VHH binders against q6dbn1. Designs and how they scored, part 13

Target 1, 243 residues: q6dbn1
Amino acid sequence: MRCISCREEYLPRNAGTCKECYVEAGETEEELKREIDDLKAKVAFLRLSSSLDHGTSSTSRSFTDVVLIASEDNAGSPPIPAHKSVLVSRSPVFKAMLENEMEESLSGTIKISDVSYDALRTFVYYLYTAEACLDEQMACDLLVMSEKYQVKHLKSYCERFLVTKLSPDNSLMTYAFAHQHNAKHVLDAALSQIVENMDKLTKREEYMELVEKDPRLIVEIYEAYLSKQVNTAAGGTSTSKTS

## First folded at step 4 (VHH)

Design k6 (framework vhh_lunsekimig_d3)
Fold by ESMFold2-Fast, scan of step 4:
Structure k6 (fold): chain B 243 residues (1-243), chain A 124 residues (1-124)
Amino acid sequence: as target 1 above (243 residues)
Amino acid sequence: EVQLVESGGGVVQPGGSLRLSCAASGFTFSSYALYWYRQAAGIERELIASISSGGSTNYVDSVKGRFTISRDNSENTMYLQMNSLRAEDTGLYYCAAKYVRPFPEGTGYETDYWGQGTLVTVSS
């Protein structure tokens, strides 16, 4: 049957569940649904209109007191207006920058190097709304920015997204990226993917490039693989069928 | 087997137009940033135009307003529309694909794939 809701309300989903357990599960489901609705309302209440909102808002203008400028090769990009209070509350790096009478605090301008306008715009939007539309490149851009500006929840969000995009084709370079940017969750997931496909490692086009640029990462992969084999053997492996 | 194949080069008069194509195979095209480079006789290979995986474009000043880079991820093909061609635009045009991690300048890992080049000659 396709009707999950009706099934939940008068018939247990799992065989062997007693009536009392079924009733308790249904009450827990109702409580969790109310909690989700409450959290959604709280998130909606906390969402701030950014200076990037170009909608037909009844708020005619924001009282912005700082601008951010993306510095990318040969790109003249428009300044992104923002509020110091929002930046300070979301990032301890912006807090230090803006509260300690640094050049950025005095000039009202923050220049951010090696980021595209789109990435910076999306980053600022996230600081106001806790929402970002990710593709693989944007997730990488925002991960780097979240590390630089110490926005831990954005870093976690980007890591979860990147883990869903892991494949044998991208795992080696994703591992290198994660290692460089201290992305522990992505690093561990990428390493597991590589170790599960060790027979393909030396056949990857990226393999020789990584051997040349950072051979220690390749050594770490082989060490992880060997450690897994040794631990499996020491643990009395059920994978060996010697009778 | 990774392959980038340029096409669309040829001889054209000053003020004319050409459209270059770069057909890709053997890698996940949509994940790569794509580049057009030009190499003229006796001159170092120069970056002319780029397009990110997200579609953001960048151009060297000498071609800005005359050249347009685009990509079609469904066809695994990148294009360079060249208008108002000048004698100075003569050269071998190479397409390149880089798996660019958005790192601070000069510190990122990249996987670099190159085509074999297509010749563009602007002459009267």
Scores: ipSAE 0.000, ipTM 0.181, lowest interface PAE 11.7, mean pLDDT 76

Design k7 (framework vhh_lunsekimig_d3)
Fold by ESMFold2-Fast, scan of step 4:
Structure k7 (fold): chain B 243 residues (1-243), chain A 122 residues (1-122)
Amino acid sequence: as target 1 above (243 residues)
Amino acid sequence: EVQLVESGGGVVQPGGSLRLSCAASGFTFSSYALYWYRQAAGIERELIASISSGGSTNYVDSVKGRFTISRDNSENTMYLQMNSLRAEDTGLYYCAAYVRPFPEGTGYEDYWGQGTLVTVSS
């Protein structure tokens, strides 16, 4: 793959912008805004042509070859039509699921447990468009789905959003969530927030819940706090201690 | 207990050949697609080759025509034959599978081998 701005070759997984391209991007802000607007228009077209919204013409759903069903709804949510080619290109888990001669490949139906219709619909829209409208709950739901279906960029996007919502009041529960779902960016940010507010830790209602459910997480918090105190007092010394 | 165990890595000169093996256990091998990933120093892990349960193969452009992925369902083993090796092929090679941990479940879990090192140097 090539760098977007300078066309210099980079490996796909390590493709980004070189320092020169970053500087050029700063000087060409107006052109980039036009490009973003054009991409948003293409995204809107893809959303419309996918016809994942209720009330759209049935003809606009032509050529879909798979349906996804959220199994959390008691009343039964409508199936979400999609294209196997899109799912396969965006998720190695869907690729495995559909390339195997398993029930999902044979029936054209994928049942997803432990997800709401709205979360599943937003997840599928992200696979088509690389965009999702997030609030705190949706970011958590999509983070879990992005881990399960190996959608790395969605996971990063959700983590960045959750970091902006961190506060002393939610940092302990956010830390536990991040630990459970291997969300390293959120985990590190939440831990920093907790360590900065250690005097309040034992006064949280959530503290006692974690002591009962997963006492090791509490131990890890205290260990991080002690490590920070040592580094602060010693002016940046490190220990050779491994976890 | 799903396990993937790689072997066959080593040091070769440019233009040389190596054959990697991935021995699998703990799942119905013949029903699943299998994958080879490569991680070079300082670079994120990339998918280089895949083989479906039906035997269909895919390759990344940089290895196409040089590498051949194959499977032996009777031995529960996947192979990667690497020919015309280049310095850029140096890295850790990982065997991977996405396996449904329970037959009644809807989700898949990723399973990885430990990695086998391939070094191409003169």
Scores: ipSAE 0.000, ipTM 0.230, lowest interface PAE 12.0, mean pLDDT 75

Design k8 (framework vhh_lunsekimig_d3)
Fold by ESMFold2-Fast, scan of step 4:
Structure k8 (fold): chain B 243 residues (1-243), chain A 126 residues (1-126)
Amino acid sequence: as target 1 above (243 residues)
Amino acid sequence: EVQLVESGGGVVQPGGSLRLSCAASGFTFSSYALYWYRQAAGIERELIASISSGGSTNYVDSVKGRFTISRDNSENTMYLQMNSLRAEDTGLYYCAASKYVRPFPKGTGYETYDYWGQGTLVTVSS
């Protein structure tokens, strides 16, 4: 007979669920719930009100001292009002830009190129609230922006989301994207997916394009595959010199 | 508003050198993969050199060791340094830019090019 929680065997006189495991699991659950509630309260306390909230965007622009403009080449999107103090506290890139005697600090305008209005708006909202609604496209756009403006938490959030969307059909292009933007978590996950499906690599439409335009990426994939095979044949973690 | 402006083409003797520049404006240069294509009379445009957004470079065998592609993200400019020029290097040189590859692209990716320059002529003659 085994406890359903710990799977440890116990004598029939203790029949049923192992009481110690049941009590321990309940205590752990209650403690984790308390810690989650405490962390939620702390996050809520630290969250800032955003003038970008739909119901307050036009009426509440209290003390904004900078505007951000999305520049999709020919975009005529509305400026996004923000606070310099929020931007500098959330991004070391904005801090460098706004605390030095740079044009953005003097003019009160920050122009961000090749960014859609929706992506920029979502990015700014995240700087105030640490919340963003992601689909696959938005996650890629925000990943690029989080790398550029050094917003580590947003980058991590976008990477976790993108890893959940990995499939054999998109893993090669996801690997290329992650390589371009130094997205190590996505890069490693995509590479693992490719190596697990190595027999399909040359059958991808994207394969020949990457061979032509970025053959280093393909070489790195083959090297990773060969390394995995060698390590597996040698007994995996067997390194003759690490002890 | 988007512009790719090429410069540095001209007439040079065999064994000479030229440096081509491709100046970009109207887009975030650092996020784009950049390419040099060459078109000789009567043949299709061929990719001769590329540089990814991360700086990885590739060359066609005929120019490897003679040509060097580079980029300066602070100046929004891509370069092609051409050394030991040969008569067969004569042609119209185009720069091209492709938006960064996304796993869920809404438009152009590696398989298509977002922007092209108008070309600059390189003539290698004695």
Scores: ipSAE 0.015, ipTM 0.258, lowest interface PAE 6.9, mean pLDDT 77

Design k9 (framework vhh_lunsekimig_d3)
Fold by ESMFold2-Fast, scan of step 4:
Structure k9 (fold): chain B 243 residues (1-243), chain A 127 residues (1-127)
Amino acid sequence: as target 1 above (243 residues)
Amino acid sequence: EVQLVESGGGVVQPGGSLRLSCAASGFTFSSYALYWYRQAAGIERELIASISSGGSTNYVDSVKGRFTISRDNSENTMYLQMNSLRAEDTGLYYCAATKYVRPFPKGTGYEVSFDYWGQGTLVTVSS
């Protein structure tokens, strides 16, 4: 059995630590479900209020009190209308920004750098609905945004999606991306994929880029591979379950 | 041998239409994200449109509503339908492919590289 929290394989009689991780994960899961249910109820109320108040015809009619602007598009993407109350309830970063009478709170405009309009729109939609349609690009964009704005649920959702898309061809750059954005579940899965396909590592175009930019990542990969190799070799000579 | 071959470029009047094609060979096309880049005279190559392996599309603002990117996985071909062409659309159009779409935020320290590039096709919009 693998522990879903720590990703370690364990024997049933020695499963104490992984049992603890499992219990902790179950408690967190129940807490997250309660939070999601509360947010869905709030969203249903806001959607109903918006519809009754002609919320689809104009921003002033929908009672939005803030607009978000994606700055990466350079050409003046349309502003995304939102409710401060929704942003504050979904993100402690937006809460800090808006509660402290920052320039954004006073102007009613929040500029978000280094994000595309489509990614920002999808992110805002998730804050309202707890739903997002992901592909590999959107999952990466939303993972970065979820880390920046501390949206724990969205980060987990994007990580699970990215793990399903892992292959020998994308695992090296997925590992680098996950390491950079503290995406622990993706990181562990990508490393396992790389170690299982070590003959392809030096043939990747991205290999030399990583050697130049962050050689520690390459060292970590080789160390993980050597550790697996030693364990495999030990198993070939006799039962080596004492180390 | 991995190859991307663009076609469909030509001379067209302002307000006209062109359809560009990018034919791919030597890799599993359906698992790759695909891109159209444009290089105009005197400016750097810029991303104008993308389509993910899942079919999600993205466009630079100057072409939104005028250009449509699409893919045909059965034919290993990506298309760019260009409508309402303007003089500023003139340039060399390149297709590019990557297995994993990772638009890293500014300052991450990693440069996004593409697995494959085409040679380019020329589009001239002139009266």
Scores: ipSAE 0.000, ipTM 0.156, lowest interface PAE 14.1, mean pLDDT 73

Design m1 (framework vhh_ozoralizumab_d1)
Fold by ESMFold2-Fast, scan of step 4:
Structure m1 (fold): chain B 243 residues (1-243), chain A 125 residues (1-125)
Amino acid sequence: as target 1 above (243 residues)
Amino acid sequence: EVQLVESGGGLVQPGGSLRLSCAASGFTFSKYAMYWVRQAPGKGLEWVSEISSSGSYTKYPDSVKGRFTISRDNAKNTLYLQMNSLRPEDTAVYYCAAGSYKVRGFPTSEYFDYRGQGTLVTVSS
């Protein structure tokens, strides 16, 4: 077998690389570990500056200059303290909001449209740490927030997660969700799975409700299916060249 | 920037009428189901009306059915709520909201992607 980096022959016990490339990969791995340690130290410093560690237990320690309020939880959820500098650096939308919206800038309060406390807290934590723990609901909520606040990496991360969770049971609704949010990677994967299981489409409990509420989505599914059938049936000989 | 800006709220006497408007920008309005939701003082959010992306499907809870009418103009990116035969119990802040499909179901009163800052409707003498 050949090394994937230098193309020299290697022994299988070297996990797909030659000895020289294995040593170089080891050196790169050590450099990446040092970079991870440096980033962890920076993240730890930012987390110490954030009241998100241990929930809302200490805001005075963090010197936060803005609070975010989840509108969905108006009655009971605590405000989420944050730093304007972090929000502005991570989101062009927060930058525009804090630079051009006098009320938010003067009050130090940002009210977020109908969003759960857990989703908003996880989103803000991601802005500080680039980390988020996802389940299917959180991935959808964070995908919407990443689109609204223009956080491209988070949107990509959520799409990759949702693709791993695709099944015949959720593919129709995942397709509908992805279509609304221009989530191209998820949309293509969901559509492919629906088209591969067309015999089950009309038996889905959501099918008739989508026909009533958003018939264009169903038409697009049938059009994709017909396109696939035409392309599959287009096997055969080219009998003449273009003349 | 996604914005939903409500207007048309105010003080009205019982039995009166109001028409609310919601101007949408920053997202593809025609792809979203739209909702009116309200929050009375000291109470939680209550769903008031739903309209499909095309405008062909509408839904109302029994509390407002026959009195309220939701409509939309996709060319103008505007949502409307016509409120007739208003009652003191209709006093609330009214929010325009946009919802997307959930992976495990359809949007409900607990699930909105975007919501405006609201417009106050007071029904009293």
Scores: ipSAE 0.418, ipTM 0.737, lowest interface PAE 2.3, mean pLDDT 79

Design m10 (framework vhh_ozoralizumab_d1)
Fold by ESMFold2-Fast, scan of step 4:
Structure m10 (fold): chain B 243 residues (1-243), chain A 125 residues (1-125)
Amino acid sequence: as target 1 above (243 residues)
Amino acid sequence: EVQLVESGGGLVQPGGSLRLSCAASGFYFSKYAMYWVRQAPGKGLEWVSEISSSGSYTKYPDSVKGRFTISRDNAKNTLYLQMNSLRPEDTAVYYCAAGSYKVRGWPTSEYFDYRGQGTLVTVSS
């Protein structure tokens, strides 16, 4: 007999699937159930937002009243349908855009030229569900979008994720990145990491790049280090060997 | 609302000059590196200039080096591109863009943090 899942041969006493594939199939079944529940929740939310549950044909979707278009993605990325009410309730920037008789409110189309389709799709998904799947790239992309559209909780979520990816080797550039984005939690964490490893600062190849492109950031690092040393020395710890 | 609004594009003869401007609002312009990128008809995006947040560092590809000059006025939140000795191959939509520092070890998007809608530059007789 062949296993339905892996197509591997096994003894006939274990009909249908092998034991290894049975465990994997059980995990897949749980994932599919979770996905079905997620889709049901999305459908329920969309129906509540439309207030058109009755009087619509059995094949109709909830009416969307706006579409978002990612201009940076390759040709063929579909427009993302959405509800103005959701965008307005979740973002004060979309509220201003859609309520003040802007072109987007009149045309029903919002063009966002600064994002990939995947980032825009994930951002819209977050506005509907308060969920986002993050890796470093998506966390950076959504951090930028959370600033642009003023979605405070998404920014905090992305910062929390990025802090877990902080290391001594990336702390200098993470500090520079966080400073540009006013990402205070990432900024403070990166600065602490740099100050703790101050003896390595000038040995980083990125140090010279930052001195040339943004010297004020380097000055801020030295100021933070000196402040910490003064406070630490006052506590009775010796700094004589840091020369 | 974050906005980058380009202006100054138009029709110009080969060998002519044109000055592009980009008015920025809704973000801390002075903290961002700024870029000019272009897209010729039927081609992909091409980087044409970079300027650091302070304005002290600039970089150009060989295709425009010596002909194009990027500059910025942080007090006015404005980016400029001075284009001299224009060629037919410079015909493109020119975009103003803002970008962040890249962190080693993090997968990076090829997209900019913010980009404008562009201004068309046509170099033709």
Scores: ipSAE 0.563, ipTM 0.799, lowest interface PAE 1.6, mean pLDDT 80

Design m11 (framework vhh_ozoralizumab_d1)
Fold by ESMFold2-Fast, scan of step 4:
Structure m11 (fold): chain B 243 residues (1-243), chain A 125 residues (1-125)
Amino acid sequence: as target 1 above (243 residues)
Amino acid sequence: EVQLVESGGGLVQPGGSLRLSCAASGFTFSKYAMYWVRQAPGKGLEWVSEISWSGSYTKYPDSVKGRFTISRDNAKNTLYLQMNSLRPEDTAVYYCAAGSYKVRGWPTSEYFDYRGQGTLVTVSS
């Protein structure tokens, strides 16, 4: 077997990763949990419920100094009130935008194109609380937003969720999504799932679609499979002539 | 900084032609599927065309099929839309958009990773 993190060979008894990568993953997980707890404590002073309620007038007691607007759809989406201090603390992209006297800082309005109101509201709620309720669609939407606004912990959270939803049926499209959005953890897990089920690859409905739309991804899958076969043989498995 | 800058819109008579361009910067254009979407006055966003990263696959809705042609030049980071036999119903702001794969399939016209500021196309006498 090959370690899903470092790509080194290991004994089949060790599920999914080598001992060194397993220890490193455990240390990273502990660090991320501590950072999440710290961020939750830092934002606990903010009153959130009325400012983030869907379709309500929102009470004015929050003293927000910026509004975020999702992509325009006939009469526009409801604005989402927020605090510049929270956005700046949680995202280096918002920090650059709001501290460098950009149009968004001067107008008090941040327009975010091509995002649903629900996704934007959930993203903003996460910036305040470090909590988000995920399904597969929301995890994908928030992963894209976390990459754009450089919110590392949210990206990791979404990747972790998507890995738990990984199956032979969705692994090819999950691989394509992860490749496009630099989601390394999801990409590696999806690729491993595909390589373990190579006999089914050409039978997937999505296979021909990817061959036409993004053949590079298919080539990379075959290359990964071949590398695994070579490494398995080099690991002491005797080869027998097939024909 | 990701930017998509559309150009080529304007006033054109029914039956006329226009060619829209979209200059992309700040991301790896050649890795993204690209889209044209439009918004007519008082209407929602409507998907107009899609093209794969390589340009080998294109798709159109019936409303524009046979009249519009999407193309791309990856060396120039530019997306194009050739619009022929224009109709008053084609009057809209046209947006260039870059899309991502979704876990359950390809992106739809409703949500894109990046979208430009738009260029207005008016089909009228």
Scores: ipSAE 0.013, ipTM 0.298, lowest interface PAE 7.9, mean pLDDT 75

Design m12 (framework vhh_ozoralizumab_d1)
Fold by ESMFold2-Fast, scan of step 4:
Structure m12 (fold): chain B 243 residues (1-243), chain A 125 residues (1-125)
Amino acid sequence: as target 1 above (243 residues)
Amino acid sequence: EVQLVESGGGLVQPGGSLRLSCAASGFTFSKYAMYWVRQAPGKGLEWVSEISSEGSYTKYPDSVKGRFTISRDNAKNTLYLQMNSLRPEDTAVYYCAAGSYKVRGWPTSEYFDYRGQGTLVTVSS
C-alpha cells in the first residue's frame, strides 16, 4: 500500500499513511491543537464581549459595532449583534461592504434577504467559532450563504455533510441543487449515485420535473453514463457479459 | 457581492403595460431558476412567475396568466417581466428572486436564495 501523502510503500497497519508521514502528522496535530486552543480562547473572549452573560443589557459590556437582521416578511426576529472586525476577517464580501462608505458601514446595520433567523444565527456563530450544528436544511441554507459571503471552509463543511445524506431517492435533486451552487464535491457524488442506478432514473417523480425545467441536467447525466460505459468497455476483460 | 437590481416600475393607467428588468451580478445567473414575486400593501408575498435556468419552462398563477410574460437573457444576466392589461390589483412592489431546486427527503428552506430590493408598480387612474 502507498502512503496517501508521499506515495511511498508501507505496511497497511498505519491506516493509509507511512511511518514518516504518520510522525509528521503527529507533530502537525500537536501544533494544530495549540492553535485550536488559542482560537477557542479568542472566541471565548469575543463571545463574552458580544454576549450579555452577566446581568441585563444595562450592566454588561457588549462592544459590538454592527447588527445583522434577517430580512423576512413577518419575521420580527431580533437583531444579531456582531463585531465588524470578525465579519471582515472571515468574509471578503463583508470586508468590501464594511470598508467602503456604504450604508451598512455608516448605519451599523446589515440586512440579509431571504434568510431565516436560525440560519443567520448559525452562520454568525460559525464566523466566530468555526462550528455549526448541521441537519440537511441547515447545510443547504449555509452552503448558499457560504457562496454569497465567500466563506470557503463553511462551503466545504456543508458539502461533506450533504454527501453523507446522499441516497438513490434524493440523488437526482441533490445533483440539480449542487449544479446550481457550484458544489463540485456534492455534484460528483450525486452524479455517481445516479449513474449507478440508471435503471431507476426515469421512474423518479423528479425526473419529469427536471426534463421540463432543466433538460440540460438530464443530458449531462446521460453523457456521464455513456462516458462511463465506453471507458468500462474499452478497459474490459476477456470475460463476456453474455455468458 | 450578490446583487439583484429591479427597474422599470412606475405609475400606469389600468389597461396599460410595463416591462420590468432585473440585473443580476455576483453569481452564475444561467444556472438558477428565476422568479418574480410581488407584495401588495397588507397582502403578503405573492408568487407571480417562474422561469427555468435555460428559459425552456415558464409558469404563472391564474391571476396573471395570459397577461404577464417572464423571459431571460443569460448572456446579459438579465431577467424580464412583460406586464400587459394591468389592473389596479396588480399594484405592488415587484421583486426578482433566484431559487434552488428542492431535494425530496431533505427539509429545505421555502425561501429564495437571493432576492432584490424591489421596484414599485402603481396601477391607478
Scores: ipSAE 0.286, ipTM 0.668, lowest interface PAE 3.6, mean pLDDT 78

Design m13 (framework vhh_ozoralizumab_d1)
Fold by ESMFold2-Fast, scan of step 4:
Structure m13 (fold): chain B 243 residues (1-243), chain A 125 residues (1-125)
Amino acid sequence: as target 1 above (243 residues)
Amino acid sequence: EVQLVESGGGLVQPGGSLRLSCAASGFTFSKYAMYWVRQAPGKGLEWVSEITSYGSYTKYPDSVKGRFTISRDNAKNTLYLQMNSLRPEDTAVYYCAAGSYKVRGWPTSEYFDYRGQGTLVTVSS
């Protein structure tokens, strides 16, 4: 299943492999406790979704206190019930929004106008479970949302996914996207891909549009390429002892 | 928090002019292509203008070309729309929007990372 594959590949990163557990003897116990907490969060989220789908009073049993609405999908998207405590603990932006006497805190409704229902639902699912099923579009949408709501680990997760999808065919647009969102890991990987395939750069459909719409990015690519050539020439002369 | 706040809308007579402003905060405004889009009563969203991150390139549909001018001030994080020779059919809620590159290609008028709450422009007959 795609969700299983996504979980396996990126869950260790999300679970804190960035920090790396250094404790002994309790690592297995801590890992199992973490899995139990994740499973409980999944069950809670699934119950919320099931309750909403059936339109019964099951929401009373879930004790949700906020709903999120993807306003781009006004015509048909259902509200997503959630817990303020989860949103506040996972996002400093939601914390600021819900701790102040704002309309969202008073009405219990958060309207998000710049995302699809599928992206919003996947984002909320991630806040509960630290898991998300990604394709290239979803990874881009969730990267933008992770920046907007300051969910650092989700941004990292999306960057790792986008790096695995890099090819000569998409590296130019991926570079532009990463540059705009300060996604440095994707940026460096995309730039390396472009520089390794410079002979194809001017043959890309997107090249002329990028030259017209954002010429600075093209200049930066040529500068990176030139720097690599100059450093290679210098290294062949002076660094032969170390390389 | 990312915010786009439009201002400058109001009631104007046909043939008149209005200047809309959009104040942006919470993101690196100078790295985003910016858009004006509108929604007339009972209609869908229609893109009105586009400006690249440096302001070196602008684009308009034929319906507003020659009448509307988009501009930006990256030092002030502000987007503008100068509307001249207004017509009753220009009556709409006008939205400021920011679009990013997508891995599968360029952003379209339907792909916005951020959008404001809108400002109403009414052109009386």
Scores: ipSAE 0.312, ipTM 0.694, lowest interface PAE 3.0, mean pLDDT 78

Design m14 (framework vhh_ozoralizumab_d1)
Fold by ESMFold2-Fast, scan of step 4:
Structure m14 (fold): chain B 243 residues (1-243), chain A 125 residues (1-125)
Amino acid sequence: as target 1 above (243 residues)
Amino acid sequence: EVQLVESGGGLVQPGGSLRLSCAASGFTFSKYAMYWVRQAPGKGLEWVSEIRSSGSWTKYPDSVKGRFTISRDNAKNTLYLQMNSLRPEDTAVYYCAAGSYKVRGWPTSEYFDYRGQGTLVTVSS
């Protein structure tokens, strides 16, 4: 047995957090709370006013040097003004695009395919403020964009949101989506949800589609289920006395 | 079983027009974005057009923009491609394809859930 805080082994009678580590954990919690407050203050100080913010100053609006256009909207959505310096600092993909004197850097216009105006607007707002209002559709759209433009913090934020929306009804499609877009956190959570509701798996409309198109995903589900069943059987016979 | 059956291909002279159709069955057509993709002899698959599930938004690459029009009839489970001002370089096998919500934002041919058997379009004099 090991102390969970210091990882040192001790006698079985003390199988838990040792007294000294418990006191230290309380002190560490207070230190972490102070550090979180300091970091929040620093983030607030560094936060940039978005050109999309209600009541933004005329100065911040006047000095945009690039526009982004969502090319999905055939009705012609308005261009989204932005600053090249912000895009470059938030995304290595925008950095490569704008610093290599590509067409986008020379024209001052970036056309982004396969994105709605609302998704693009929310994405740009996030690059300025680190805030986004998510529903399930927006979280999926922004997750795809965060992978494409390599915005790791937004990808993590979207993944945390999608995990809160997991249900037996959407877990199989969410699992497939997460696998396609390398969303590890969502993938693991969706897999757990599927394994807990295994009797519903073959009833999903998407089941046969996945069997045909990506059978490895279905194999992974069955393997995870089998592993859980084996561990459950072992635990049922071994842990009859716990305290 | 999911099935996409293209029709309407044929031989046409440069500057001519053709209308392709794709009959879909075995899935909820109205829930899927639909695509036209083509493959010229000796070349890879090329995306030609996209239409969202509602029919409200369409997208085209510059090579066909202004010449091709994608449309759909969700009541009939049918996808269409109207091709005008055809050029010799439009010669290819044309496929209809379906993409699920999970491939939204990725119109590349490798990410389609379903693809039909194709219909040949030859543009020559």
Scores: ipSAE 0.000, ipTM 0.120, lowest interface PAE 15.7, mean pLDDT 75

